VH-VL binders against q8ixk2r445to577. Designs and how they scored, part 263

Target 1, 133 residues: q8ixk2r445to577
Amino acid sequence: FFGMLQNKGLTDYCFDYNPPDENQIVGHQVILYLCHGMGQNQFFEYTSQKEIRYNTHQPEGCIAVEAGMDTLIMHLCEETAPENQKFILQEDGSLFHEQSKKCVQAARKESSDSFVPLLRDCTNSDHQKWFFK
Short names: E, the ipSAE of ESMFold2; O, the ipSAE of OpenDDE; V2, 0.75 times the mean of E and O plus 0.25 times the DockQ between their complexes.

## First folded at step 11 (VH-VL)

Design f91 (framework fv_axatilimab; at its last look DockQ between E and O 0.07; V2 from the best seeds 0.00; counts 0 for: pae O 6.6 > 2, placed apart)
Fold by ESMFold2, look of step 11:
Structure f91 (fold): chain C 133 residues (1-133), chain A 120 residues (1-120), chain B 107 residues (1-107)
Amino acid sequence: as target 1 above (133 residues)
Amino acid sequence: EVTLKESGPALVKPTQTLTLTCTFSGFSLSRYGMGVGWIRQPPGKALEWLANIYWNDEKYYNPSLKNRLTISKDTSKNQVVLTMTNMDPVDTATYYCARLYYGDYYFDYWGQGTMVTVSS
Amino acid sequence: DIQMTQSPSSLSASVGDRVTITCRASQDISKYLAWYQQKPGKAPKLLIYDASELQSGVPSRFSGSGSGTDYTLTISSLQPEDFATYYCQQYYSWPYTFGGGTKVEIK
């Protein structure tokens, strides 16, 4: 699948990646932003290796979660997807992180007007349901 | 079993500083994502959120009260402390501490509450 | 601050009745809404989070629905232990705010 990865419960918000330095794409957090489809920041590819790739720019980025953390961070893609970069987009729309056994949820940063995807225990919440458009 | 219990004075004079302690068991603020918040309820009125503190020592305050509130924790003692300055009779309420997880800003376990009366 | 308006402020019902309580937000809160039950002299108890997710240990006769600004708590068949005051809470924006409550009384 390729396109904008949208949240069901947080209507019209999409995965978005806009690192402060366009030449250093690694290590920054993926955010949620109003879906607009303009430019390069909101297009992701879900690959046969179960990666979520940011590949409208070079070098290609793959979303990862570091052990013991809950934030989605951009790493460089590798020839074989590391375990912490594998996500399963399930039939019910949940986005399951295989290594941690947790689901991706749309959540607000508390002091901010910004939303971010975070790992949480899996529930049936619409905030944990995602789809490509 | 998760429990929380509030303690502090039942009576405070106007202009004094209120200090409340939440002592809890069955969970730890050393766990990633864990937090404790404070909520108050004046007699017969709606609940009002006051402040949250998290495992990483991040603190968040109701903007309407932020200049009066200080929240702190002692993770080894399973305690969270709320301080509220310049108390006024309108601050008379039952004060609750409650558990939450960062990102999920609703409270799944509450203490029984402690009634604080502000009067001369 | 987001204002939460509950309706009705009180209602009378009999055991077995279907009870519906509404909560209206002053702006879209995108299902960042919880429901609590509070009995006299007791702390609130979480019933529903994320508008429609049932908290563990809460009877299935409780359900939540809604989106945008309008949310509903439903008790499908009222039981004696359900006579209480019910509050909604938004957590879309801080400060987190609560509705004024709906008191459910025995008829």
Scores: ipSAE 0.682, ipTM 0.893, lowest interface PAE 1.7, mean pLDDT 91
Fold by OpenDDE, look of step 11:
Structure f91 (fold): chain C 133 residues (1-133), chain A 120 residues (1-120), chain B 107 residues (1-107)
Amino acid sequence: as target 1 above (133 residues)
Amino acid sequence: EVTLKESGPALVKPTQTLTLTCTFSGFSLSRYGMGVGWIRQPPGKALEWLANIYWNDEKYYNPSLKNRLTISKDTSKNQVVLTMTNMDPVDTATYYCARLYYGDYYFDYWGQGTMVTVSS
Amino acid sequence: DIQMTQSPSSLSASVGDRVTITCRASQDISKYLAWYQQKPGKAPKLLIYDASELQSGVPSRFSGSGSGTDYTLTISSLQPEDFATYYCQQYYSWPYTFGGGTKVEIK
C-alpha cells in the first residue's frame, strides 16, 4: 500500500512529514495535516517488512517509536526492519505498533492547533482507523 | 474573548422553516480546526445535538433530523446559519450554538440560547 | 446511537456534601466523555472533558473519573453555586448524545 495515509475519524487529515532540512530527514516528528496530495510530504508506503516508509528521499526514512515515547519519529530505514519500526495495518484499518502493543490514534497536539498521530491503547474508535488514498 | 449569540424568530408556525443565525467573536472559522455546532433543549428536557460545521466546510448532522437540517457558514461575517424545515410543536426548544475544536468534539463555549416556539 | 444514562435524575444535598453523579454509556466510549453544568435560564458550561480533564477555570472540587461504559462526576464539597443540572455527553461516535441530566437541589 502507498499514497496518503488518511484517518477515518479525523476526516481529511493525513500523515505528513516536512523536515526543516531536506537533506536531513530523520529525527523529527510525523504530524497530521490536511490531505492535499501535493509534493512528497504526504506520500508513505507500507512495506512487506511492516514499515511505514517515507519514500521520497535517499536514504529512505521509516517511522519509528522511540523508547518511552508515544510519538512517531522518522528514522532511517534499515536492511532489516528493527522492532520499533514494525507496524501492522489491519483489515479494519487499525494501525498496530508491535513493540508497544498500542495503536496509532489521531490526536490533538497538546497546547497546539496541530494534530499528530500518537500511540494509545487500542480501541474501536474511528480515530484509530487509517486507509491509504 | 470568545462569544456566541443566536438570533432568529421566537415564533414559527407549523410546517414553516426555521432559520437561525449564530454570530460569534473571539475566533474565526477560517482558523485551522475551528468548528461551530447547534444544540437544542426543549423546556425542562435534556440536550440534543443537531449539527456541526467546521472551517473546511465539513458538516455533520443528527441522523434523526438530517433530512430537515442544513448548516452553512459565512466566514467573512463570523456567522453560522442553521435551517430546519417542516417545524412542529415538538421542535419547541431553546436553540444554542457552541464552539468546538476539530478532534476534541466537546463544546467549550456556548451562546446564551434563543427560545423558539412552534405554534399556530 | 449510543445511549447515555445518568443517575440519579435528581438528588438533594447540603452545602459541604460530597456529591457523585454517574453516567453509563450503552457501549464502551473510551473516555470520550464531557460533563456540563447548567443553571436555570443559562447555557451549559463545560466542566470536564476526556472523562477526567478539568476545563480551565473550573474549581478543583469538580472531578471526573471512569472508563469503558461507566463514568462519574464528583463534587467533593458542594458549594451554594453548584446547585444546578449536570449533563454528560459522549463524543466517541456520531451522533453526539447527552445524558438525561441530574438535578442537584438544596436539601
Scores: ipSAE 0.018, ipTM 0.662, lowest interface PAE 6.6, mean pLDDT 92
ESMFold2 (binder alone), look of step 11: mean pLDDT 92; pTM 0.932

Design f92 (framework fv_axatilimab; at its last look DockQ between E and O 0.85; V2 from the best seeds 0.79)
Fold by ESMFold2, look of step 11:
Structure f92 (fold): chain C 133 residues (1-133), chain A 120 residues (1-120), chain B 107 residues (1-107)
Amino acid sequence: as target 1 above (133 residues)
Amino acid sequence: EVTLKESGPALVKPTQTLTLTCTFSGFSLSTYGMGVGWIRQPPGKALEWLANIYWNDEKYYNPSLKNRLTISKDTSKNQVVLTMTNMDPVDTATYYCARLYYGDYYFDYWGQGTMVTVSS
Amino acid sequence: DIQMTQSPSSLSASVGDRVTITCRASQDISKYLAWYQQKPGKAPKLLIYDAKELQSGVPSRFSGSGSGTDYTLTISSLQPEDFATYYCQQYYSWPYTFGGGTKVEIK
């Protein structure tokens, strides 16, 4: 799948990556922002290796969650996808992180205008449902 | 079993500072994402959120009360402390502490509450 | 601040009745909505989160629905232990706010 990864429950919000330094794409948190399709910050590819790739740069970035953490951060993609970069986009729209066995959920960063994707125990919440636009 | 219990004075005079302690068991604020919040309820009125504190010592306050509130924790004692300055009779309420996770800003376990009366 | 308006403020019902309670937000809260039950002299108890997800240990006669600004709590067959005051809470935006409550009384 390729395009903007949109949340079902948080209406019109998409995965967004806007690193503070345009030349350093590694180590920053993925956010959720109003879907707009302007520029290249909201375009991601879901690959056959179960990666979510940030497609605007070489070397490409891949979304990861470090062991024991719940936040989604950008790593460099590798030839073989590491376990912490593997997500299953399930038929019901849930986005399952294989290593942690948790699902991606849309949540507000407290006292902020920003929403972020976080790992949480899997539920049937619409905040855990995602689709490509 | 998750439990929380509030303790502090039942009666406070106007202008005094209220100090409330939440003592909890069955979970730890060393757990990633874990938090404790304070909520109050004046007699016969709706609930009002006061403040949250999280495992990483981040603190958040209701803006309407921000200059009067301080929240702190002692992870080794399983305690969270709320102070509220310049108490007034309108602050008479039952005060609750409750558990939440960061990102999920609803409260899944509550203490029994402690009634605080502010009167001269 | 997001204002939460509950309706009705009170209602009377009999055991076995189907009860619905509504909660309206002053803006779209995208299903960031919880429901609590509070009995006299007791702390609130979480029933529903994310508008429709049932909290563990809550009887299946409770259900939630809604989207946007309008949300409902339904009790499919009222039991004696369900006579209480019910509150909604939004957590879409800081600060978190609660509705004024709906008191469910014995008819």
Scores: ipSAE 0.693, ipTM 0.900, lowest interface PAE 1.5, mean pLDDT 91
Fold by OpenDDE, look of step 11:
Structure f92 (fold): chain C 133 residues (1-133), chain A 120 residues (1-120), chain B 107 residues (1-107)
Amino acid sequence: as target 1 above (133 residues)
Amino acid sequence: EVTLKESGPALVKPTQTLTLTCTFSGFSLSTYGMGVGWIRQPPGKALEWLANIYWNDEKYYNPSLKNRLTISKDTSKNQVVLTMTNMDPVDTATYYCARLYYGDYYFDYWGQGTMVTVSS
Amino acid sequence: DIQMTQSPSSLSASVGDRVTITCRASQDISKYLAWYQQKPGKAPKLLIYDAKELQSGVPSRFSGSGSGTDYTLTISSLQPEDFATYYCQQYYSWPYTFGGGTKVEIK
């Protein structure tokens, strides 16, 4: 799967990554932003290694969850996907993080103009449902 | 078991400052994501959100009352304090503190509330 | 601010009745909507979050639905302990805002 990763509950919002330095793409948080279908900031790929890749730039970035955190941070992809970069996009649309055993949820951050994907206990909430578009 | 309890004066004079304390147990504001908010309810009226504070000391206020509100925490005591300046009879209400989780901005556990009457 | 319009303000019903309460937001709140139950002299109790997710311990006769601006709380078969005031709350944007409440009274 590839394209925009859009949330079901938070209508018209997609995974978005826009590092301040295009030559240094790791270390920043993945956010949610209005789906615009333009540029490269909203293009992601779900791979056979269960990675969510940001592959519009080289080297390729992969979404990871750091120890003790609930945010999604961009790391470099590795030849073999590390455990903290493995996700299962399930049939029902839930995005499950294997290591933490939590689901990715669209959550508001600080203001109505700021949303982020966060790890939360898995529920049937539409805010935890995702699809590629 | 999560519990919260509000404490403070039941009576405040106009123009005085109200100080309320929320003492809680069953969770800690040292825990990532934890937050405590204040909500008030005038007698027979609807609920009004006042302020939130989180584990990382982020604070949010109702804009209509922001200039009068200050929220703070003492993590070691499991307490959150709300101060409200220049009280007026219109501020007479039951004041609640409640728990919330960052990213899930609803209140899942509430204190019993404390009635505050503003009168000369 | 987002205004939450709750209707009706009050209703009378009997035990066993199906009760429906509506909450309309002044703008799309993307299912960031919670429902609370409040009994006289008591604090509000969370019933539903994210529009349709039942809080742990809440009876299954309570359900929530809706999207965009329109949301509904339904009690499939009203029980004696359900007579109370119900409030909706949006948490899409600051400040959080509540509906005006719906008092469910015994007929």
Scores: ipSAE 0.841, ipTM 0.938, lowest interface PAE 0.6, mean pLDDT 95
ESMFold2 (binder alone), look of step 11: mean pLDDT 93; pTM 0.936

Design f93 (framework fv_axatilimab; at its last look DockQ between E and O 0.07; V2 from the best seeds 0.00; counts 0 for: placed apart)
Fold by OpenDDE, look of step 11:
Structure f93 (fold): chain C 133 residues (1-133), chain A 120 residues (1-120), chain B 107 residues (1-107)
Amino acid sequence: as target 1 above (133 residues)
Amino acid sequence: EVTLKESGPALVKPTQTLTLTCTFSGFSLSTYGMGVGWIRQPPGKALEWLANIYWNDEKYYNPSLKNRLTISKDTSKNQVVLTMTNMDPVDTATYYCARVYYGDYYFDYWGQGTMVTVSS
Amino acid sequence: DIQMTQSPSSLSASVGDRVTITCRASQDISKYLAWYQQKPGKAPKLLIYDASELQSGVPSRFSGSGSGTDYTLTISSLQPEDFATYYCQQYYSWPYTFGGGTKVEIK
């Protein structure tokens, strides 16, 4: 699966990654933004290694969850996907993080009009359902 | 100024299909992120969400009524149409259309509502 | 579906009173909560969104608070025009659901 990763509950919002420096793509947080399909900042790939890959340039980035965090951070992809980079996109649309045993939820950034994907306990919320478009 | 207005029959017989039209102004369903929803309210009772439609023709229905509901839009006329099949006296209510914006799934502007009575 | 329970169903108050209405969700709705005011024979009017954000044009005597499952609408000093029925609405997940309403009546 590849393309824009769109949320069902937060309609028309997609995974978005826009690092300040195109030559240094790791270490920043993945956010949610209106799905526009322009550029490469909303293009992601779900791989056979269960990665959510940001492959707009080399080296390729993979979404990871750092220890003790609930945010999605861009790391470099590895030959063998590390445990903190493994996700399961389930048939019901839930995006499950294997290591934390939590689901990715579209959430409002506190005290702002912006949104971010966060790890939360898995529920039937449409804000935890995702699909590639 | 944003305005919405519901139109349709005031009386429907049981088993018949209800067709309601929402005509709005002050905004367009060609605008990115814009949507219109329907909400009903039986006399003296609470509000019930029915369906939403958005600028990109995405549609959402209340699961309890999904098989009976169809929502559509005519962007050029600034209209949204709701059809509800197999009407029953229990469906007697005031029906509202309202504006809903992207990421804001509350309804910020409402029509006056139109009362629909289902009776033989 | 997420059930929204409002309390009380009705209350009597006087002009100038502080009025508090509670809405409880059957699960955590993460502040995806709106409050509406409805007067007899009229459409609902949006007062509060995202639990605590005041809609433009709404008097500052209205305020919303809460998190998780419990939310509150407060009218700091009730005015004559505030006698109405108030509804909460969650938009955490489809289908959107409303509370049963709270009628604020004149004492």
Scores: ipSAE 0.522, ipTM 0.869, lowest interface PAE 1.2, mean pLDDT 94
Fold by ESMFold2, look of step 11:
Structure f93 (fold): chain C 133 residues (1-133), chain A 120 residues (1-120), chain B 107 residues (1-107)
Amino acid sequence: as target 1 above (133 residues)
Amino acid sequence: EVTLKESGPALVKPTQTLTLTCTFSGFSLSTYGMGVGWIRQPPGKALEWLANIYWNDEKYYNPSLKNRLTISKDTSKNQVVLTMTNMDPVDTATYYCARVYYGDYYFDYWGQGTMVTVSS
Amino acid sequence: DIQMTQSPSSLSASVGDRVTITCRASQDISKYLAWYQQKPGKAPKLLIYDASELQSGVPSRFSGSGSGTDYTLTISSLQPEDFATYYCQQYYSWPYTFGGGTKVEIK
């Protein structure tokens, strides 16, 4: 799938990546922002390797979760997807992180007005349901 | 088994500073994402959120009271302390501490509460 | 601040009745809503989070629903231990705010 990855519960919000320096795309947090598709920050590819790729830059970025953390951070993609970069978008819309056995949830970032995707124990909450548009 | 317990004075004079301590067990504020909040309830009235503190020492206060509130933690003692200055009879309430997890800003475990009366 | 309005403020019901309680937010809160039960002299107890998710250990006769600004707590068959005051709470935005409560009492 390719497009905007939208949250069901937080209905007008999509995955968004806006690195502060376009030449340093690694190591920054993925956020949620109002879906618009015009800022070039909201287009992601879900690959056969179960990666979520940020394709607007070379080298390409892949979303990862670092050990012991719950935030989604941009890493460089590799030939074979590392375990921390593997997500399963399930039929019910849940976005399952294989290594941690947790699901991606839309939550407010504590220190700002921003919403962010975070890993949490899997539930049936609409805040854990995602789809490509 | 998660438990929380509030302690502090039952009676405070107007203008004095209230200090409340929450002592908890079954979780730690060294754990990523963990937090403790304070909520009060005047007799027969609705609940009012006061403040949260998180494992990383980030603190959030109800804007209507932020000039009067200070929240702090001692992770090694499993304690959170709330200080409220310039107490007034309208601040008479039961004060609760409760567990909150970062990102999920509801309170899943509560202490039994401590009644604080502000009277001249 | 987001204001939470509960209806009714009180109700009387019999054991076995189906009870519904409504909570209305002053703005869309996108299902960032929790329900609590409070018995006299006791602390609140979390029942429901994310509008519809049942907290562990809470009986299945409790359910939550709603979206946008309007949310409902339902008790499908009222039990003697369910006579209490119920509160909603939004956590869509800071500060977190509670409804005024709904007292459920014996008819």
Scores: ipSAE 0.675, ipTM 0.897, lowest interface PAE 1.6, mean pLDDT 91
ESMFold2 (binder alone), look of step 11: mean pLDDT 93; pTM 0.939

Design f94 (framework fv_axatilimab; at its last look DockQ between E and O 0.83; V2 from the best seeds 0.82)
Fold by OpenDDE, look of step 11:
Structure f94 (fold): chain C 133 residues (1-133), chain A 120 residues (1-120), chain B 107 residues (1-107)
Amino acid sequence: as target 1 above (133 residues)
Amino acid sequence: EVTLKESGPALVKPTQTLTLTCTFSGFSLSTYGMGVGWIRQPPGKALEWLANIYWDDEKYYNPSLKNRLTISKDTSKNQVVLTMTNMDPVDTATYYCARLRYGDYYFDYWGQGTMVTVSS
Amino acid sequence: DIQMTQSPSSLSASVGDRVTITCRASQDISKYLAWYQQKPGKAPKLLIYDASELQSGVPSRFSGSGSGTDYTLTISSLQPEDFATYYCQQYYDWPYTFGGGTKVEIK
């Protein structure tokens, strides 16, 4: 699967990554932004290694969850996907993080124009449903 | 078990400052993502959100009352304090504190509330 | 601010009745909507969050639905302990805002 990763509950919002330096793509938080289908900031790939890969630049980035955190941070992809970078995109649309046993949820930040994907206990909320578009 | 309890004066004179304290247990504001908010309810009226404070000391206020509100926390005491200046009879209400989580801005546990009457 | 309009403001019902309460937001709130139950002299109690997720410990006769601007709380079979006032709350944008409430009274 590849393309824009869009949330079901928070309509018209997609995974978005826009590092401040295109030559240094790791270490920043993945956010949610209006789906626009422009540029490369919203293009992600779900790989056979269960990675959510940001492959618009080299080296390629993979979404990871750091210990004790609930945010999605961009790390470098590895030849063998580390445990903190493994996700299961389930048939019902839930995005399950294997290591934390949490689900990715579209959450509001401090304002309505600021949303982020966060790890939360898995529910049937549409805010935890995702699909590639 | 999560519990919250409001404390403060039951009676305040007009123009005076109201200080309310929320004492809680079963969770800590040192825990990532934890927050406490204040909500008030005039007698027979609807609920009105006042302010939130989070583990990282981030604060949010109702814009209509922002200039009158100050929220603070003492993590070591499991307390959150709300001050409201220039009280008026229209501010007579039951004041609640409640728990919330950053990113999940609904209130899952509430205190019993404390009635505050503003009168000369 | 986002205005939340509840309907009706009050209703009378009997035990066993199906009760429906509506909450309309002034703009799309993307299911960031919670429902609370409040009994006289008591604090509100969370029933539903994210429009349709049942809070732990809440009876299954309570359910929430809706999207966009329109949301509904349903009590499939009203019980004696369900007579109370119900409030919706949006948490899509600051400031949080509540509906005006719906008082469910015994007929």
Scores: ipSAE 0.901, ipTM 0.954, lowest interface PAE 0.5, mean pLDDT 95
Fold by ESMFold2, look of step 11:
Structure f94 (fold): chain C 133 residues (1-133), chain A 120 residues (1-120), chain B 107 residues (1-107)
Amino acid sequence: as target 1 above (133 residues)
Amino acid sequence: EVTLKESGPALVKPTQTLTLTCTFSGFSLSTYGMGVGWIRQPPGKALEWLANIYWDDEKYYNPSLKNRLTISKDTSKNQVVLTMTNMDPVDTATYYCARLRYGDYYFDYWGQGTMVTVSS
Amino acid sequence: DIQMTQSPSSLSASVGDRVTITCRASQDISKYLAWYQQKPGKAPKLLIYDASELQSGVPSRFSGSGSGTDYTLTISSLQPEDFATYYCQQYYDWPYTFGGGTKVEIK
């Protein structure tokens, strides 16, 4: 799948990556922002290796979750996908992180104007449902 | 089994500072993402959120009461403490502590509550 | 702050009745809504989160629905233990705010 990865419950919000330096794409957190399709910040590819790639720039970025954490951070893609970069997009729309056995959920940062994707125990909540547009 | 219990004085005078302790078991604030919040309920009235504290010691307060509230924790004792300054009769309420997870700002386990009366 | 308006404020019902309670938010809260049950002298008990997800151990006669600004708690067949006051709570934005409550009384 390639396009904008949208949340079902938090309507009109999409994965968004806006690194301060577009030539240095590693180490920053993925956010949720209103879906707009302008520029390159909201286009991701779901690959056969179960990666979520930010491949609109070089070097290509892959979304990862570091052990013990719940935030989605950009890492460099590797030839063979590391375990912490593998996500399963299920038929029901859930986005399952294989290593942690958690699902990606749309949530507000505590007492902040920002929304982010976070790992949580899997439920049937629409906040844990995602689709490409 | 998850339990929480509030303790503190039942009666305070106006202008005094209230200190409440939440003691809990069945979970730890050393666990990533765990938090404890305080909520109060005046007699016969709706619930009001006061403050949250999380495993990483980040603290968040209801803006309407921000300058009156302080929340802290002692992870090794499974305790959270709420301090509220300049008490007034309108602060008479049952005070609850309750568990939440960061990102999920609803409370899944509650203490029994402690009634605090503010009277001259 | 987001105001939560519950309706009705009180109702009387018999065991076996279907009961519906509504909660209206002053703005779209995108299903960031919880329902609580509270009996006199007791702490609130979480019933529903994310508008429609049942908390563990809550009987299936409770269900939640809604989107945008309008949300509903339904009890499909009222039981004696369900006579209580019910509160909604939004957590779309801080401060997190509660509705004024709906008291369900025995008829």
Scores: ipSAE 0.740, ipTM 0.910, lowest interface PAE 1.3, mean pLDDT 92
ESMFold2 (binder alone), look of step 11: mean pLDDT 93; pTM 0.937

